VH-VL binders against DNA-directed RNA polymerase V subunit 5C (NRPE5C). Designs and how they scored, part 2

Target 1, 233 residues: DNA-directed RNA polymerase V subunit 5C (NRPE5C), of Arabidopsis thaliana (Mouse-ear cress) (q9m1h8)
Amino acid sequence: MEETMAEEGCCENVESTFDDGTNCISKTEDTGGIESKRFYLARTTAFEMLRDRGYEVNEAELSLTLSEFRSVFGEKPELERLRICVPLRSDPKKKILVVFMGTEPITVKSVRALHIQISNNVGLHAMILVLQSKMNHFAQKALTTFPFTVETFPIEDLLVNITKHIQQPKIEILNKEEKEQLLRKHALEDKQLPYLQEKDSFVRYYGLKKKQVVKITYSKEPVGDFVTYRCII
Below, E stands for the ipSAE of ESMFold2; O stands for the ipSAE of OpenDDE; V2 stands for 0.75 times the mean of E and O plus 0.25 times the DockQ between their complexes.

## First folded at step 1 (VH-VL)

Design e10 (framework fv_ecleralimab; at its last look DockQ between E and O 0.01; V2 from the best seeds 0.00; counts 0 for: pae E 17.9 > 2, placed apart)
Fold by ESMFold2, look of step 2:
Parts: sequence; structure tokens; C-alpha cells
Structure e10 (fold): chain C 233 residues (1-233), chain A 122 residues (1-122), chain B 107 residues (1-107)
Amino acid sequence: as target 1 above (233 residues)
Amino acid sequence: EVQLVESGGGLVKPGGSLRLSCAASGFTFSNAYMHWVRQAPGKGLEWVGHIKSKTDGGTTDYAAPVKGRFTISRDDSKNTLYLQMNSLKTEDTAVYYCTTDRGYSGYDFDYWGQGTLVTVSS
Amino acid sequence: SYELTQPLSVSVALGQTARITCSGDNIGSKSVHWYQQKPGQAPVLVIYDDSDRPSGIPERFSGSNSGNTATLTISRAQAGDEADYYCQVWDYSSDHVFGGGTKLTVL
């Protein structure tokens, strides 16, 4: 029934973890500013995601402010400059590339152009495409011809880092030895574990693959912790 | 109708230079990756290099035998692809084809020009 | 660098089926394209992405790719199919790799 009104003079209603609503711009609407903010948020989330996956990420990139981002990249960033290429901490010879795609529909030509562009990147073992447009069926098939895993994320899915929400369960990825011990203890095959789908937001965030097993701990008060194991399908 | 027309081929001494052109029409040139492929007389096809679209950075890559000697450039206002060939060797003798990278799958060459002959001999 | 191997020549009787192979380590994980080149002419794409046909290529041209071998198949061979045929893939270490070519002779 009772609602509070926003104060007059504030800019458009902006909801983001890194947005300061108290500093809204009351005189000017800037669509370029919204574009740069979307790239800033998505790029920051991508760095956090890569750090959490075990890649070597410079702390300066994680703490970059929107103002600093705009000073470096401008209000309408060139997409090529936004790319991220960082080594895996456990094996620095292996690198991941994050590419920010444009707004044009993504076709087989778009995917093949990307293949050619990265042809000299030695040590590249994975790639993430941040999408602003839909991919047709033929473009999706073309991604399977890469010699490594290519993941896709709509930019909208990266505007907020889902791991920063409270009440998220604790997720631990079992290594090979831990998985084998779990299966032996219960005399199970991996196909007999409860499933966690490949499209699940946490599965996608950590880049988990089929047949990996995760330990999920839910904290429920007053009952206490509940632990379950799930196999990725 | 897509058309690619190469020109600028001819006879040149070893160590010399030559510039090839490829006039393009019938498609949006500025969005295309453009390639050079060569074929020595009586031999097979060999990729030379490419240049990306301007929107994707306009950068170039080259096959090892020509790296450092050949330079690919484009002029989107003229719909023209160029190949500057320096320090030419007899093994560079070939028909040079301009090709477009506009297919719907990875790395097919869907349109080809008729080619221009470059002969490097003393 | 990545290498593709094709037989130097293949012969087929009119109306019969020709098969031209392209061998490479784990070629089944790559997209294979095929080109036809007649004497004095530029190459023409006849199969892309292992098995797909460009517009204007007859259904008797087909392709497959698994394991270490890709195959171009031409059923009901015609005199006009006599040409050189090249396979091609993209490889990160070698960019674009062509096979050596196969001369198809229709008897």
C-alpha cells in the first residue's frame, strides 16, 4: 500500500551493484554512458569470474571504478580494446581469451572471422564470448569446430556477479581423487548422483563440465547445514 | 553478383618489389575478411595471408614464407585490397588470387578472383 | 605444422562413384572444405563444413569427415567433374592448410 517516491532531479532509475544512485545526472540523458556502464559491469564480472576459476587476474582490474574505466576506454569503447587474455595460475602456458561481441546478429561468418583473428594466439586453451545478439544455429555449430572450449554469455547475465548475493550455497568442486572416493564410499556410478544442469548459473559461472561433481552446502537456520553432491550433465 | 578482379602482376627480378590490387564489388567489402592465396605453375594452392575487417580491428596475419616481406592493406572507400610484395624470390612465382571470407562456416573461401600472374626470375 | 595428404590421382568410370580422401591427424575435429579447379580457372567451393553444399552444387557431391580422414564423394560421375580437387582446413599453428590436390579423371 505505502510507497516512497524518488526525489525529483535524480537521473533515470539505475539498479547496479556499482552504481551510485545519489550521484545521478538530472540534466543529461546519455545513451553512450549507459553503453560504457554495461561494458564496465560485464568486464568487471568477467575478471571476477576468471579469478574464481583460477586465472591470474590483476587486482587493479577487479577494483577499477566506472570513472577510471571511462577514462581509459571512453564512453563508446572499442570492442577490441575490451578483450581479456590471462593465464591459468596452475599452468601459465594456458590462456583464456574473453571477447566482447558487437550488436550485429552473430553468424557463421562472425565466428569464422574470430577464428582467423586469433590464429596466432599460442597457448590459448579456452574462450568466452560476451554476446549482445542472438546466435543462429549455424553459428552455434561453427563454435564446435574450435580446438578448445568456447563458452557464451549474454552480456545481461554479466551485469551482476551472482556469487555476491547473500544466501548462496557453498560450492566446492571435487577433484578426481575426491570424486572417486565419494563414488567408492557409496558404491555408485557418477550417473547415479543427482544432477545439476549445464545451464545452471553456478555451473556456467565456474565453467564446469559434464561428469564433474560438486559438493553443495546449504546453510539453513535453525536446522544447520545440508550437504548434497551433484553431477554435471 | 560478387566480383573480385586482381591486377598488377608482371615480371620482376629477384629482390624487387611489386604491388597487387584486388577490386571488389557485389558485397559489403568493409565487413569482409580478405585473403590472398597463391598457386605456383603446376602446383597446389597456398595461403599467403589475410586482413580483417576494419570493424574487427583491420589487423593482418601472414604465412611464414612471406612474413616480413609482404604487406596486406585495404582501402574500404575504394573497395580495394592490396598486396605489397618486397624482397621477391623466385619461389614467389605464382598466380595470386584474391578471395573473400564470407561463408557461413569456419574458414571457407567462397569467392575467388581470376588471379594475376607474378613471375620472379633473373 | 599441420599437414593434409591427398592421393595424387583418382580415376572413375562415367556414371560410377568417385571418392577422394584427405588425411590429417584428428581431421574429424576440424571443418573441412573442398574446392574444384578446372584447367586455367580459379578454384570453386563445392563442399564446406565437412558435408554442406553451396548453392548451385549438385546433390551428387557429398562429403564426410571422421577420425583421421575426410572424404569427398562424387556419385554418378560426369565428364564435367574431371578436375583437380583440394581439401582445406584452418589450423591455429599454420593458419590455412590445403592438401596437395587430387586429379580426378573420368574414364
Scores: ipSAE 0.000, ipTM 0.405, lowest interface PAE 17.9, mean pLDDT 79
Fold by OpenDDE, look of step 2:
Structure e10 (fold): chain C 233 residues (1-233), chain A 122 residues (1-122), chain B 107 residues (1-107)
Amino acid sequence: as target 1 above (233 residues)
Amino acid sequence: EVQLVESGGGLVKPGGSLRLSCAASGFTFSNAYMHWVRQAPGKGLEWVGHIKSKTDGGTTDYAAPVKGRFTISRDDSKNTLYLQMNSLKTEDTAVYYCTTDRGYSGYDFDYWGQGTLVTVSS
Amino acid sequence: SYELTQPLSVSVALGQTARITCSGDNIGSKSVHWYQQKPGQAPVLVIYDDSDRPSGIPERFSGSNSGNTATLTISRAQAGDEADYYCQVWDYSSDHVFGGGTKLTVL
């Protein structure tokens, strides 16, 4: 009866006491913190953008702190809860929807699913998709099937509000009457204004359309303010 | 009236060099993007390159076939555009047009010169 | 590289409407410009930004752009409209791109 002494290999749990009091914020908490911050920044910029586009935005949404945002939406926000739906100030029957997309590739299936999901929203006249992934060509084509204009923004483009950059000129959108007055005053045709491309970050931010005119004010000390006008092309 | 007048065209041997000039008038030259477009005999239009306005950085871009051989420059004080062509090839034979994009519309060519003929032949 | 395709030739009877097409991948998302070139002359801009006309260009000239095709329309064709017509776009990857040109013949 050979008592085979089972050597209980004491797996010494080497508690590597990394003594440095830097709380190893678990990689999972760190990712959640980064993600929530990203959504906070993008959502805030989206509200600012919508405000500047003439939509009715609650000031409480613009002043929301990161801490408050996390308290409301958590560290891993549900994308559906991040959605923004606000009316145009000039026409409350017209609403814009901002949708935050996931990290999965955006396919035709994704776009169709979204279309079904928002089909019950009455009064949508525009939509903004905030993208975290690539959209394939078929998905892009599928966006044209919506009965309203759909804009896409990489989330990275919304992490910083471009209009708040100190070095950026002040941009003012002329209304139709102001445009006409400008053109008449200077005996200008649309063709006599320098152009601004539709792909320009400011054009995208303000949602400007072709043939709109913007007043751009550059402040240069000590020379003062320089004003120019550009037509969107 | 906007006028663009090209000069400097002529006969050159392969491997040779030529410098074209374009005298501009009738618009604010310094604010315009200036372009060269060429047209081989009996062929279509081909963009050669451009130089942006100084306000937009004054940078240049070139079509792939001429990149590294051609250089576009401008003298705003003289309202003159230049095209330095080096290492010329037979396929560079064309009428070269000076064109302007004054920035009033998209990336179009608002006005064209009458062109100057460059013939590269042995 | 971005490419534009035009028909080599189009014929139109005097006083009728000519249509010259310019095809390109998603060209409808681009601004299309059109140039007229008469024999022995420099090109002249006739349409810019899809549908706008420069000063001095007759109203008979019109442009449209949608999907994969831009169209130059010349209504009430005149003998003087006989020329080569080129479409042009700007593309980020290709810079300025011309179509191959279309010879319009007025019959």
Scores: ipSAE 0.000, ipTM 0.538, lowest interface PAE 12.3, mean pLDDT 87
Fold by ESMFold2-Fast, scan of step 1:
Structure e10 (fold): chain C 233 residues (1-233), chain A 122 residues (1-122), chain B 107 residues (1-107)
Amino acid sequence: as target 1 above (233 residues)
Amino acid sequence: EVQLVESGGGLVKPGGSLRLSCAASGFTFSNAYMHWVRQAPGKGLEWVGHIKSKTDGGTTDYAAPVKGRFTISRDDSKNTLYLQMNSLKTEDTAVYYCTTDRGYSGYDFDYWGQGTLVTVSS
Amino acid sequence: SYELTQPLSVSVALGQTARITCSGDNIGSKSVHWYQQKPGQAPVLVIYDDSDRPSGIPERFSGSNSGNTATLTISRAQAGDEADYYCQVWDYSSDHVFGGGTKLTVL
């Protein structure tokens, strides 16, 4: 929000008479590399995404500024240091790992290296790879060798948080019983529910899977909460 | 490796009772919906009933022909499913299969036991 | 109650394509699963969610589902494909429903 506040202040400044202008201009220039800014934005979005998926995220990570990020990680961050490993709030023994990949093409050898690197990480139940390069077909298939779900995001998809400027609804995944009761109540088949595609940005953001039904609750003042349902296809 | 092993089948007289068991291994039994499916000699498959996971309420549902006579239960500590059959009729004669639909992907019966034969005859 | 109808039997010549149908009202809005059962053996899931294959099932097995008819297709039929085939759906009012089964004979 500091960026929005600074911009608003600058827009409201009054210029002095006869070109002696007084404008609110940020005096902090980004003198660092594009690389560190890209990692900063993607990592911040990743933390926000994990928080929204129910993982335990330190507030300090969410509040980190670009300058603070560069102070900690430098202008050319080491990829291993950027990694995120956080536990699920509802079950702290289950952890998710976010791995930032380099600019080299990702191959089967890269995936095998990841297996070795994470072999001592007890409790991993999911992994996210942040990509800066194309993953070939064989490398994509190799991701299925992990005993848990591995998601991939091009780093470009994490440079902005798609939920940041939209009123965020409460999203809950229905279990099988809740889905069954919903279908019985409305005399519907699962293919007749309104749907969201697997490739949809919100589906990817929340890590939703095909056939899952989500309950979306909007807080609409003054009417109160109202609910809609979507099936992932 | 997923395994389901049924037991308890045998010969029983009309009006009698019998309890079947299904021992499960190779998956997280407590998270799975468990079903009984039967097949009369030379006939097709017929769903008997199911019991939901404890997380989803552990409730049971039954096919109309067996409702009120059969009871499904589970013991998650023993990874075992049960079918209590009361007031047995000759038309209940069938091989009874234990099966599971472990995923959220749908109600496909992805693994089956070998079956146990129940014969209702005087 | 919801009902699924299958032909009692289908014959196919070795190496040819067999098609087994499963008919039900608006079955295209339901997810259809298919099982293979050989004599004296338990059923084996061969197709789930209309067209997906479980690990280990050959690509010769495929499925489709639209309107009032779902179809299991077995291309390049082999002697080992002789079996009874059952379709199955979940219905909100009838729970789990099986078709009557189709006996496939490979000539």
Scores: ipSAE 0.355, ipTM 0.756, lowest interface PAE 3.1, mean pLDDT 84
ESMFold2 (binder alone), look of step 2: mean pLDDT 90; pTM 0.926

Design e11 (framework fv_ecleralimab; at its last look DockQ between E and O 0.01; V2 from the best seeds 0.00; counts 0 for: pae E 3.6 > 2, placed apart)
Fold by OpenDDE, look of step 2:
Structure e11 (fold): chain C 233 residues (1-233), chain A 121 residues (1-121), chain B 107 residues (1-107)
Amino acid sequence: as target 1 above (233 residues)
Amino acid sequence: EVQLVESGGGLVKPGGSLRLSCAASGFTFSNAWMHWVRQAPGKGLEWVGHIKSKTDGGTTDYAAPVKGRFTISRDDSKNTLYLQMNSLKTEDTAVYYCAREWELLYAFDIWGQGTLVTVSS
Amino acid sequence: SYELTQPLSVSVALGQTARITCSGDNIGSKSVHWYQQKPGQAPVLVIYYDSDRPSGIPERFSGSNSGNTATLTISRAQAGDEADYYCQVWDSSSDHVFGGGTKLTVL
């Protein structure tokens, strides 16, 4: 009568207290933090871009920390408060407006509403729309009804300033005289210069126009500076 | 409104002199490269010369037929372009237009209505 | 000196497409501009940089430039399109050069 002692295996119930409650709050707090950070980065890049385009930008806006930004605009910024309106340094009567769009689909109605809202702004000669959603064809067409040039940037394109990357070339826009001198010096036509597409990220950042010529300087240590010229097409 | 208005045209004898003026309005004249273009009666357009903006050196250049006889100048304080024409010839008979060069090189985007210069004996 | 050659005249029927050519040595490497001039009026820029239109110029006006020939195309020709048309380029040796002009007649 072999008493088979049933070894009662003590299943230690490791109560894995998955404290699922704290992860949900951290995700919601993290979402507000992510949104404010996104707007901070995009707005900062927009100011840098406007500075580099020759607009008058307050240095305080360029040096603003994320903490300071959040203190001013909150974790859920009002889009209207994020707007930038600055004059051109060379012509203070010309102003550019930067508008941050919401996450909702941009419709013709949205564009028209914006047009009405900004109609009282005197001296606007350009506008930049920062997009968080895709713009449909009809809304794009509606942008052509503005009396000035409207540029669109996905917010993702403004999260990083392309000019701050260590390996980025220095870009200088030639004035009319410099362009003519370049062409004469090399016995070149403007079409014989290498091209840079309007869709290029640098072209968009600097707001370069078709038929402008840019000087691009690449610094390669130890070889030195390599200079090339490109015409915008 | 952006406008160019030429004046000073008229009848002159061969070997005579005439000064044309072009009054600019509606744009920043001081930044503009300005040109003179002429058109003989029933003929095509002929470039006469240019003057660059002061910021771009204010230099002038002229077509071969008028070089040494014509002088282009500007008064930015008056938004006025000038063409001094000396030693006029019968072949200089034309409507003279002032034109603004576009912001980018090469094209003329604004023209005056022109002023007629007749060189006749 | 750099030279541009245009036909003296081109005729087009009302509602048809007119094509005006401008020929020059390697003109395709240059930016070509086109001007319309109506009788007794100043020239008006209608095409710049081969194919771009100034504001207010109808879409019926288009331009192309390749090889030795630039072309101004006027689609759906209207009576109001009857004018002289001039091509123009900038040349490093000759500065601004105009073609001889083409009279467009709308029939």
Scores: ipSAE 0.554, ipTM 0.840, lowest interface PAE 1.1, mean pLDDT 89
Fold by ESMFold2-Fast, scan of step 1:
Structure e11 (fold): chain C 233 residues (1-233), chain A 121 residues (1-121), chain B 107 residues (1-107)
Amino acid sequence: as target 1 above (233 residues)
Amino acid sequence: EVQLVESGGGLVKPGGSLRLSCAASGFTFSNAWMHWVRQAPGKGLEWVGHIKSKTDGGTTDYAAPVKGRFTISRDDSKNTLYLQMNSLKTEDTAVYYCAREWELLYAFDIWGQGTLVTVSS
Amino acid sequence: SYELTQPLSVSVALGQTARITCSGDNIGSKSVHWYQQKPGQAPVLVIYYDSDRPSGIPERFSGSNSGNTATLTISRAQAGDEADYYCQVWDSSSDHVFGGGTKLTVL
């Protein structure tokens, strides 16, 4: 028996037809305004994130105002119209697709439908799903059937750009050659580099993969630039 | 399907030469770091050498026992890896595997079936 | 040059847990990879980066690495697990180093 037992007495069977959601329903207009704002914030953050990851992003998308967004997409945006598909700056043949999901539960059927929807999208090398609902175990497993990496973000994680609240360091992802040379030059092992966790918001923002090494350059007044390296675990 | 197929193994006399080939399919070969690993009959695995992707400089590195005698090269247009073996010794008798290090640094995720090289008189 | 040591053989009863060790100086600072090789076949990667499993490798396979010893653990051993197992690391001075291999026998 725990302290919560006393509180759980309130979860008894209801004798009356009490409608708890009446206030939410009566604010349909406010709900629509909130929905379009959430999509606006998440989509803007997604574009900023893709730009920072090295994708070719249209500056007009980054400067879009909420009023302009609502003029284009309305108060209840169509999910397919919100999708983002942009090429990598270093290799324009490689594209990333960002898909905004609805509030309905995501199932294996949902993933299968997504396979069909993207079948004509040549050059996809990555995909991001923006979620408003949790995926069951089978849906999560079904994401591994895509021939590329699929990342997921709860929409709540994209309502604020975490990089805007701190000094912007210069981030460089080392390739295999650069990582090997760094380790040889300093007689280091992989695990002797300082770490960043995969679930870290910074790591997720830049889409960094396990065992990648990033070179981070901070600009410090008055001492100048400071370089550090981090390995993702 | 990702696969590697070795060929060119056979019998050769000490001091002789032999060239092995490894045909790659099912992945972007030009982006992969490719390795040769050998295994003497009844013994363990031994790294022979590697060649990096052209993007990463296309350089080669070799294990001490074969340095100066073996040369690794690649032809990205044919998706083929090569091992040129010169001044062969009886100690070079082994099954030679080609292996890929494409996605994982230092790990070999895809291996060929191997080709036997026998160095005897 | 850097060197990895494995026991020559390990025996395990069907359904029990097998543990195969790989010893090396400060191996806990290195990433260890494990390969399974059945007679007449090419090696198969079964564990990478100490403890991660490639797609298709059952959860019965797990790994750990700390100090001077890395361990491959095979729980609920099956007849089909009988094979030679090799550990492997990269070293900045020795490049790629394999252990001598361990023959796992399932009784």
Scores: ipSAE 0.278, ipTM 0.707, lowest interface PAE 3.9, mean pLDDT 85
Fold by ESMFold2, look of step 5:
Structure e11 (fold): chain C 233 residues (1-233), chain A 121 residues (1-121), chain B 107 residues (1-107)
Amino acid sequence: as target 1 above (233 residues)
Amino acid sequence: EVQLVESGGGLVKPGGSLRLSCAASGFTFSNAWMHWVRQAPGKGLEWVGHIKSKTDGGTTDYAAPVKGRFTISRDDSKNTLYLQMNSLKTEDTAVYYCAREWELLYAFDIWGQGTLVTVSS
Amino acid sequence: SYELTQPLSVSVALGQTARITCSGDNIGSKSVHWYQQKPGQAPVLVIYYDSDRPSGIPERFSGSNSGNTATLTISRAQAGDEADYYCQVWDSSSDHVFGGGTKLTVL
């Protein structure tokens, strides 16, 4: 996250403004700088999230500075240019699209527009909408008309990458066959596994769904690794 | 009370013309996409065409059998949908329904009672 | 040119479960809507987006869609369920497509 002083907007120092007999409110607000910073932070977190989910992400995108971002996209970026489309590393025919939505309310009309915009995007298997506004009930239901999963994130939730915690464990998602083998091998039912709730920020970051089982590996030096399994509820 | 009421059906000779109306009430008509769907006697439902809301461009689209012969229009000040049918053929004989696409994508949540158009010699 | 196929008729005993199918190439990738039409009446939407019910439609109406077949299921069939049932999708090349309709008879 950038320094809070960068968000002042119009004055370098409030005390200096008072001495010259003017104040900051008489100057124009630089909202473009604030918007470009928010998009930069959210877009960088989105790339990190996609990499961590197993997508092929260009390292240059992960190391892009705010200054470099602004030179490419400007102070008030065109939202369509911010889109991210990257292939899944394990199956390059499958792609995910990240769309940055505007400030207008998100309605069924917005969903129709998305259908049109992506009609020629062959191989799209998932989509993430980064929201700046409310999505009404009908728009939420209309997301089910896509033949793939659509996730939504308020932009505020992407301004910081939550996985930068020092003790973040390694996460591996079991496929259906691996889950069934685990349960058979130990003579268990999925309800006997410890739970991890769907609303958990960690679950949402990795895009985990109900009934999925994750293998969590904690690396504690010097005691070594230990492994647990959890079922998403 | 949300309602759609068709009118203007009747008997017409092949090659003739007829204009149908659909009066809407109980909702903001100007926001809706409006559709015409027809049903030949004893047969199934067939989509005829639509007109988008003005906000979405106000444009029309038609099923292939009626392209160039049928014209859909709307008057938002009167909450009325129209279907102008020209060069009518006997296979156009059907009950014509107007239907609303409101807040459900590609689904018709309200239908009128229908008006019968008979095209015969 | 996208087509939907429905059986011409289905019979169900009173109180039993009726299943009406709608077949189409890769219909599982489309959103399927279902309409009920009684004689002399306009169609009424009973299922949208494969499995969702509009307000006022009893929970015994349900839907599913996978592969090449969508199914409307009517549990605990009542005499009042006797009607024609149509499936419908939107297709980018053919616009709105209806199935041919299925006459449900409650015995």
Scores: ipSAE 0.351, ipTM 0.702, lowest interface PAE 3.6, mean pLDDT 85
ESMFold2, look of step 2: ipSAE 0.339; ipTM 0.705
ESMFold2 (binder alone), look of step 2: mean pLDDT 94; pTM 0.957
ESMFold2-Fast, scan of step 4: ipSAE 0.000; ipTM 0.444
ESMFold2 (binder alone), look of step 5: mean pLDDT 94; pTM 0.958
OpenDDE, look of step 5: ipSAE 0.444; ipTM 0.779

Design e12 (framework fv_ecleralimab)
Fold by ESMFold2-Fast, scan of step 1:
Structure e12 (fold): chain C 233 residues (1-233), chain A 124 residues (1-124), chain B 107 residues (1-107)
Amino acid sequence: as target 1 above (233 residues)
Amino acid sequence: EVQLVESGGGLVKPGGSLRLSCAASGFTFSDAWMHWVRQAPGKGLEWVGHIKSKTDGGTTDYAAPVKGRFTISRDDSKNTLYLQMNSLKTEDTAVYYCTTDSYYDYVWGSFDYWGQGTLVTVSS
Amino acid sequence: SYELTQPLSVSVALGQTARITCSGDNIGSKNVHWYQQKPGQAPVLVIYRDSNRPSGIPERFSGSNSGNTATLTISRAQAGDEADYYCQVWDSSTEYVFGGGTKLTVL
């Protein structure tokens, strides 16, 4: 029962870990403007990220203004209402769920509650948790109990879309045969594949995993397409 | 030291009722999901139902064969789990086990601790 | 409703390796738990979440789970391992499902 004792005896500060750069003591009573704006930015970036990963997202969600967001969700949005559930364009039977977590510490209890909440969601293939608080070691390990990949993003990582306003390359994950063929070709040419680190923002944005080889196609007019390959390390 | 002690089993006629109790100690009962699992003589294990912790909504769920006839409840102030069995049938004859479903040690969805069981016999 | 299938019995010679299977549709996507039950006793959890051992369970017990089959492996079988073994999963459509049980006989 050490995990029980750890949960009950947790001395973690329940204060929000997010700081938008003000670094000042605010005693203003109206904090809803900052909260709703933060959720608006993170949710918009999440939709953009899912679109770029090949999920079917509603254009209306991508073009929603802050004022419209506030009229729908209010100044202090209800977390359950913020959730995103969208199907993969190539296979509509496969869905991804994005869950916005509150500021309270995330424990094994929180993860168990998620299991119950999603038990009737048919077709879930992946999940993303948007975090405003620390996950203890036990909660992190508990994410492995889901039958699909669960990614986490601190909410501050979603306040800005790092890929916005630049031409997006086409990303394709090579299958085993394509990977072996490419490696043989590179060996014959005395070449090694360049790499991308697992913690790279690009890798995290597209949800790429270690040992995958990705084909990146850049479209540059008038020259045409440039192809490069990267191994995730 | 975790301990679960069932009581209340006995002989009952078809159509009758029985109430089982499970006294729990050695863990934070109020945080635990509690289950009843039964085993007919010489047969396998069968999940009967559960009751969630108050924090997780305190709701109950039942296996199809007992739904509508059995009711699970808990008293956190006494660390006690209950199973009210109504409209008993001969096929309800079994040893009834009180079990925990813990989310602490990543053993969720499994039964961490078991009581010794209490025998319920439904016959004329 | 979801169903788990186990062989009714498995025999193993003393000191050899016993393998008990648990079959279910896409069981590899679920967490499989294993219980040991000796005559007249309550079940004891011996493996949780496919391959993890609770405190007090000897290293001779191991588990695996992929595709449509989960397996409980008992290496260097001892007379005291003779028991009924049950696999179990949590399935969101039916909740908690047990296999029919396998009687392990140590020869």
Scores: ipSAE 0.005, ipTM 0.450, lowest interface PAE 13.8, mean pLDDT 80

